# Designs tried in a protein design chat: VH-VL binders against Pseudouridylate synthase PUS7L (pus7l). Part 9

Target 1, 228 residues: Pseudouridylate synthase PUS7L (pus7l), of Danio rerio (Zebrafish) (Brachydanio rerio) (q1l8i0r370to597)
Amino acid sequence: GFVNYYGPQRFGSGSCVQADQVGLALLKENMEASVKLFFTPEDDDDLQNKAKRHFLHTGNAKESLVLMPAYKARERLMLRALHRYGSGQEGCTRGWLSLPHSMRVFYLHSYCSRVWNQAAKYRLQKLGFKPVQGDLVWAEPVKGLKDATEELSAPQIHVVTSDEEKNEVFSLDQVILPMPGNSVKYPENLLGQWYQDRLAQDGLESCRFRVTPLKLNVPGCYRPLLAK

## First folded at step 25 (VH-VL)

Design i3 (from j2 with heavy chain V33I)
Fold by OpenDDE, fold request of step 26:
Structure i3 (fold): chain C 228 residues (1-228), chain A 120 residues (1-120), chain B 109 residues (1-109)
Amino acid sequence: as target 1 above (228 residues)
Amino acid sequence: EVQLVESGAEVKKPGSSVKVSCKASGFTFSDYIISWVRQAPGQGLEWMGYIIPIYGTAYYAQKFQGRVTITADESTSTAYMELSSLRSEDTAVYYCARGDYMTDYYFDYWGQGTTVTVSS
Amino acid sequence: QSALTQPASVSGSLGQSVTISCTGTSSDVGGYDYVSWYQQHPGKAPNLMIYDVSNRPGVSNRFSGSKSGNTASLTISGLQAEDEADYYCSSYTSSDTLVFGGGTKLTVL
């Protein structure tokens, strides 16, 4: 199989905006930084980029709004909010709240997806092409407990044991990696440590993956390392 | 061609649950969000919530919080909406609709709708 | 959340223009440019006609959208028989939900 990377569309493909960086800023609740990142201009000399540059240079939301083309609905709404509420922490918070919830959470997911991709790369480079102790796999459905409540329960995660590694009980295509969130388990091996270190590097060692002021919650998820 | 095909009509008793499916085709399921909207007879549209299939994360309207569960199966490109503790007021046509993750909240494609009738 | 306010019905003759209003509040129509319009024929699912207040997703240029204050408007020019349908407006709200209008029945005379 091939590595089941999140696609570039999750990171603002076609846009000058590094969506994952915006997401990181949001997770840190650095609203001002996130807004600046949101308005990262491309190299193009069109009206939207002029408006973005103007905003970054002057901080003048009102003037930037005048420059921003009508078809840039999100940017305009954000600028309107910034104009109304200021460009400080609160104003920037309001700016984000002027965007739909799905759009807001997109940026958080972008960051988390980026981390996943990096994790996948690390997993394969450092731990090889076989399941190893500490890897995560889906728990085998216990045949007997058709309890209706189990259908609603998140699939159970199993941690590969040393014996299972030795006996090659699992294949690499059964290995799953967590996308960071507040409701995931991490591998109990070097990869798990990597996640911790990676998040710490970004200042997210204690992150709950909730941005309360923006009403955002990222529980995370599990994704197979390999795709068919 | 983009299509959303929903499951068939349901007749349910009060207090029971209903699960409606929505199978997507003609587009990359994981690149979009799926919303559920219902329409009571002769009434307007009511947004219930949405799911981001690629992450399996759903978000709900407050009105339905705790009573609705939206799920998705990427392998089958199918979204599900389960509504529990059904009441007569839940009698409606339930629509799944495609939304874009990066666009404003609008739905460019809709399922044909599933009629759910709650009657004693 | 309360539905957006639409007239219950509007009528127009073939070839004429009609306008359907959608009135909300500063927490929805007036607060966001996320207004959409849907056309719904009897027994059918809604069709997206307008998004972002005035954008057409490949639909006829006879349909146009605008917004002023807390009121969005859908204008249908050159009315045709097939335009007879229910029309719903929608808007994003400050509560991170979507609200719809009550719908307007358009009759083509």
Scores: ipSAE 0.884, ipTM 0.930, lowest interface PAE 0.5, mean pLDDT 93
Fold by ESMFold2, look of step 25:
Structure i3 (fold): chain C 228 residues (1-228), chain A 120 residues (1-120), chain B 109 residues (1-109)
Amino acid sequence: as target 1 above (228 residues)
Amino acid sequence: EVQLVESGAEVKKPGSSVKVSCKASGFTFSDYIISWVRQAPGQGLEWMGYIIPIYGTAYYAQKFQGRVTITADESTSTAYMELSSLRSEDTAVYYCARGDYMTDYYFDYWGQGTTVTVSS
Amino acid sequence: QSALTQPASVSGSLGQSVTISCTGTSSDVGGYDYVSWYQQHPGKAPNLMIYDVSNRPGVSNRFSGSKSGNTASLTISGLQAEDEADYYCSSYTSSDTLVFGGGTKLTVL
């Protein structure tokens, strides 16, 4: 199987899109920074990038909207709200609320997906190609769906023990890694420490993965290290 | 070709639950959002909620909060909607529908619908 | 949350134009550009005709959408027999919900 990286779709379209950095700013509740990052231009002189640069340099949402191509619907919706409510912290918050919930949460997921990809790379580099003590797997690998007494709708996380590592009880195909969030368990090995250090580097050591002003919550999830 | 194929019709008793499946094909399941909409006989459309399958995160209309569970299984490209504590007014056709990875408010492809009848 | 009001029925002759209205409030149709229109033939799933007020997802240019204030409109030009169906508008709301209009039965005379 191949490493199950989150693909480019999770980070937006284009070569210079900064969806994960927008997500980081939102997790810190810095709404002004999040909007500035949302409007980060590519190094190109097409119409949308001219409009983005104009907004960043002037703060004039109305003039920027005139320049913004019609097909850039999200950018136009944000600019309309900024023109109406201003471009300060409150106005930027109202700007985000003018976008549907799925568009707002996309940026938080983008940041967390970036961390997951980095964790997967680190885990393979540092811990190798076999399950090790402290890795996470889904609980109840012995139960078959047909043989189970209870429906398996809410699986639990099991932490690989040293004996299970030595006896090769699990295979790498069974290893899962958390996407950061407020409801996930982290590995009990060097990877777990890596997650904590990695989040701390971004100032998220006490992050609850909620952005209350935007009605956003990120529980996290578990993703198999290997595809298929 | 893009398809959303729902499970077959069901007849249920009041107080029970129903779980409708929605199998996707012809597109990359992880790049889309799956929403659920129902339509009672002779009535209009009613939005129930949606899921982002790649993250397993679901969001619900307030009317259904606590009674609906929406899930997804990426390995089978299938979304599920389970409605509990069924009442006669839950008799309806249940549709799954697709939006792209940022779209929870309009749907370009719909399943054929699953008729759920609550007997009374 | 606000309800969207549509006429119960409209009718038109072959080749003519008809307009279906969808009226909400400032917390939905008036406050957002997230209005969609669906066509539904009897026994069939809805089909998306218009999204984001006026965008067509590869459907005939005989269908056009617009909005003024709290009212969105679907206009069908060059009316054909196959246009006979139920039509629903929808809008995103300030409570992060999606609401539908009650539906309009279009009869082609």
Scores: ipSAE 0.745, ipTM 0.875, lowest interface PAE 1.1, mean pLDDT 89
Fold by OpenDDE, last read:
Structure i3 (fold): chain C 228 residues (1-228), chain A 120 residues (1-120), chain B 109 residues (1-109)
Amino acid sequence: as target 1 above (228 residues)
Amino acid sequence: EVQLVESGAEVKKPGSSVKVSCKASGFTFSDYIISWVRQAPGQGLEWMGYIIPIYGTAYYAQKFQGRVTITADESTSTAYMELSSLRSEDTAVYYCARGDYMTDYYFDYWGQGTTVTVSS
Amino acid sequence: QSALTQPASVSGSLGQSVTISCTGTSSDVGGYDYVSWYQQHPGKAPNLMIYDVSNRPGVSNRFSGSKSGNTASLTISGLQAEDEADYYCSSYTSSDTLVFGGGTKLTVL
């Protein structure tokens, strides 16, 4: 099969430019950095991008708001909040709270999805194309089975043993990888170590994947390594 | 064509649970958010919560916290809403609705609704 | 969160214009530009008519939305018989929830 990557719409295209970086900043509760990233302009010279550039260069939310087109509702609300509450940590927090909850969560998911994609790549490059000891698989019937629908929300995870590896009990199609969150298990092999190192590299070694000021929580999830 | 098809009408006893399904078609299920909204007879609309199917993450209105469970199966493009400890006041038409992944504060497509009647 | 306030009913003659008000607070209608309007015919699911206060998702230009302070308004111009329905406003809230109005029954005379 092919690798079951999260699509680019989750973290890197169009209005989602640097969405994963915004997510990272939010996870670090660096609100000022996250807001600046949120206003990352595209290469276009239209009014919205002019407004974004103006904000980044001047920090003047009021003037930027005047420049921001009326149809850019989210950006305008952000700027309005920044104008009202300032561009510091608190003001930026208020800015984010002016956006819908789902949108705030989107950015966190963007980061986590990016990490998953990188993990998938690493898994295949370093551990090969067969299940190995320490890989994760579903303990119960495969996700999506009609009879197991009620258990989809809390599936049990099994860690592949050395004996199971030797006996080829599982196929690569059964291997699942965690998207980072506060309620997932990580593989007990080189991939697990990679997750730890990757998160540490980003300064998230102790991350709880909760951004309390923004009422955000990311439990994580499991995704098959390969698409069916 | 975008469609949300909900399961059939339910009659339940007080204290029991009901699970309503919503099957999506005509769009990429994982790119959107599915919300649940109910409407009591002759009353207005009440938002219950949403799920992001691709991540399996649900968010609930405070009123229903602990009593409602929203899930999704990407393989079948189906969302589910389970409401427990049913009361007569839970008698309503329950709608699933599609929301934008980034905003989810308006719904452009709705299911046909599922009537849930709670009576002794 | 309490429901947004709408008039119980409004009426207008064919070809005329009517306005439906939706009054909230600074924590919802007045605090955000996330106001939506839905049309609902008897026994049917709601239809999205307006989002973000004034945007139309491909619906007739006879429907327009506006907001002033804590009050959003839906204006229907050139009333037609098919416009007879219940109309609901909704708004995002500072509590990260959605609140709906009580609904307005529009009668076309």
Scores: ipSAE 0.873, ipTM 0.928, lowest interface PAE 0.5, mean pLDDT 93
Fold by OpenDDE, last read:
Formats: C-alpha cells, sequence, structure tokens
Structure i3 (fold): chain C 228 residues (1-228), chain A 120 residues (1-120), chain B 109 residues (1-109)
C-alpha cells in the first residue's frame, strides 16, 4: 500500500505558507514569531502580499490593515487586534484569540502532521517493510466482551513484541504511528527515539502540546502507516 | 452529491443518554469538520461543538462541556454526538453540519436533523 | 453567552426588497466579522445563504450581505414567495463559541 501521508492541505494554502512553522511557534508560545510567520508573504505582488510585507517591514498594523483586502478576513482580524492591543506577546496572543478556535488549532495540527509524515518516512527507511519489535498496532478487540463495542473505548494500543516480530503475527498494514500530542504512546524502537529527537530538535522536548493562552490542546492521535 | 444522513428519532427519559449518528457521503470526510447544532421547538439554533475527524479532536461549547461527546469514525465517514444526563430542555432537533477545516464558523451542508424527545 | 439580536419578524411584498438586521454585542468584537446567514423553511434544515458577511455559496444574487459596525444585514431583493422562511444570522464570538441570532420570520405578502 501507499504511505498514509497527511495531505498538503494540512500545511496551509500557498507555496509560502508555513503553517507547520506557525504551529511550532505557537507550541513554543512564541506569539510574536507566530504572527510574523502568519503574515509570510508569497512571491506575488498583489495587495494582500503588499500588506503582509508592509506589516513585516514596519510593524504597523494599522497601515497594513488599510492595505489588506476585505476578503482576507483572518488577516484583517489579526491586524485589527494587533492594532488594538499592540504587536508584543500579549497583543499577538489577542490576535490569535480573535480567530476561531478551529483556525488556531489548525496550525498546531499542521506541525504535528508534518512530524507524522516525517516519522512515516523514517519508519520505512530505517525499520523496513515488516512490523518490528516496538511498533504500535491496535489491540485486537477481545472477542468475548460484547458490550465493549458500544462504548467506543479508546482502542488499546499494543506494542509488537520480539516474538510477534519473529512469528510475523502482524502485517505492515496494521502498524500505526502516533501524531504527536499529549496523550499518545510512542513506539518502543528507533522510531520512538526519532520522535523524541525530532521534537527536541524543535525545542519541544518538554512540550505538553497545550497552548493555554490560546485555549488549545492537542491530544494527538494514531494513524495507520499505510493507506488501504 | 454531498449528503449528511442522520439517525432516526429518539425518545428518552430524563437522566438517560442519547447518541445520534451522522453519516457523510459525496465528499472526503477527512477534509472537513463536522459540527452539531440543535434547535428546540420553536426556538433558534444552538451550536454544541465540532470534531475534526482526521485527528479525532473535538471542541465543545462551554454550555455542554462534560455532558456532550462528539466522535467520528473515518472508516465509515460517520460522526456521532452523545448527550448524557438528558433533561426536558434537551428536547430538540439535532443537526450535524459540515464545515470547512478553516472555516468552522459556517456550515454549507446540513443533515436532515434528528428529533430527540426527553419525557418522563 | 451574548446572543445576536434579530427582529422577530419582517414582511415584504412580492418583488420588493427587505432587509434583516443582526446586531452583536460588544463582547462579540473580534469575531463578528465571521457572519453567516441561514434560511430555514418549516420542518427543514437550515440552508447557508451568506458567509463571511457577504459571500454567496452559489446562492441567488437576490441575497446579499453587508455589515456596518456591530450590525450585519441580509438583504433580499425581488422577493419571491419561496423566500418566506426563517432567517438566522450566525457569528463566532470572542468566547470561542459559535452563536446564532434568534431568527427572523419573513412573510411575503
Amino acid sequence: as target 1 above (228 residues)
Amino acid sequence: EVQLVESGAEVKKPGSSVKVSCKASGFTFSDYIISWVRQAPGQGLEWMGYIIPIYGTAYYAQKFQGRVTITADESTSTAYMELSSLRSEDTAVYYCARGDYMTDYYFDYWGQGTTVTVSS
Amino acid sequence: QSALTQPASVSGSLGQSVTISCTGTSSDVGGYDYVSWYQQHPGKAPNLMIYDVSNRPGVSNRFSGSKSGNTASLTISGLQAEDEADYYCSSYTSSDTLVFGGGTKLTVL
């Protein structure tokens, strides 16, 4: 099967939008950096990008707002907030809060999805095309508990054992990878270490995947490595 | 064609729970957000919360925090809304609605609605 | 939670224009630019008519949206019998809540 990558739509629109970087900045609670990244201009010389460039160069939210086209609702809301509250940490926080919750969490998910994609690539390159010890799979529903089907109890995660690897109990199609969050288990192999290292590289070694000032929480999730 | 098909009408007793389903078709389920909105008889619309199916993450209106659970199954393209500790005031038509991932503040497609009646 | 305020009812004659207002409270400042309008016929689910104050999702050009200050407006031109329905405005508030107006019943005379 094909690798079950998150699509580019998860990383924003346009060639210059670094939604994942915005997400990273937010996770680090660097609000000023996140806002600057939010206003990353594209190469086009349209009014929108002119407004973005103006903001980045001058820091003048008011003037940038005047330049920003009316149909750029998010950008205008952000600029209005920045004009009202300033462009510091607090003002930028207010800027983000002026956007809908779903729009805010999008950026966090963007970052986490990016990490997942990289993890998937690493998994296949380094650990091969068979389940290995330490991989994560869904625990098989214990056949006898009829009632367990109604309570969508969070599917239990099973860690592939050495014996299971040897006996080829699982297929690669059953392997799942965590999208980073505060409520996921990581593989107990080289991939798990990779996650740790990757997050540490971004300064997120102690990240709780909560951005309290923005009321954002990312529990994470599990995604099959391969698409059916 | 984009469709959201909800489960049938429910009659529940106070204190019980109800779970409504919303099956999506005609679009890529994972690319959108599903919201739940209810409407009491003769009343306006009330937003309850949303779920991002691809991540399984839900967000709820404060009013329903602790009492509502929104889930989704990507494999079946189905969203669920469970409301517990039902009261007479929960009698309403419950709608699922599709929103864009970036624009979950408006809904372009709606389910037909599920009538939930809470009566002693 | 601050509710959006709409008139309870409006009426207009066939072929005329009517405007429905939706007024937010000061607490809605910052999110009120995300105004949408829905049409709802009796016993039916709402239909999206306007989003982002003035955008039409393939809806008739007879429907238009605008905003001034804290008041959004839905204008229906060339009233038709089928336009008789309830209309709801919606907006995202600073409390991270999507809110709806109380609805306006439009009667076509």
Scores: ipSAE 0.863, ipTM 0.919, lowest interface PAE 0.5, mean pLDDT 92

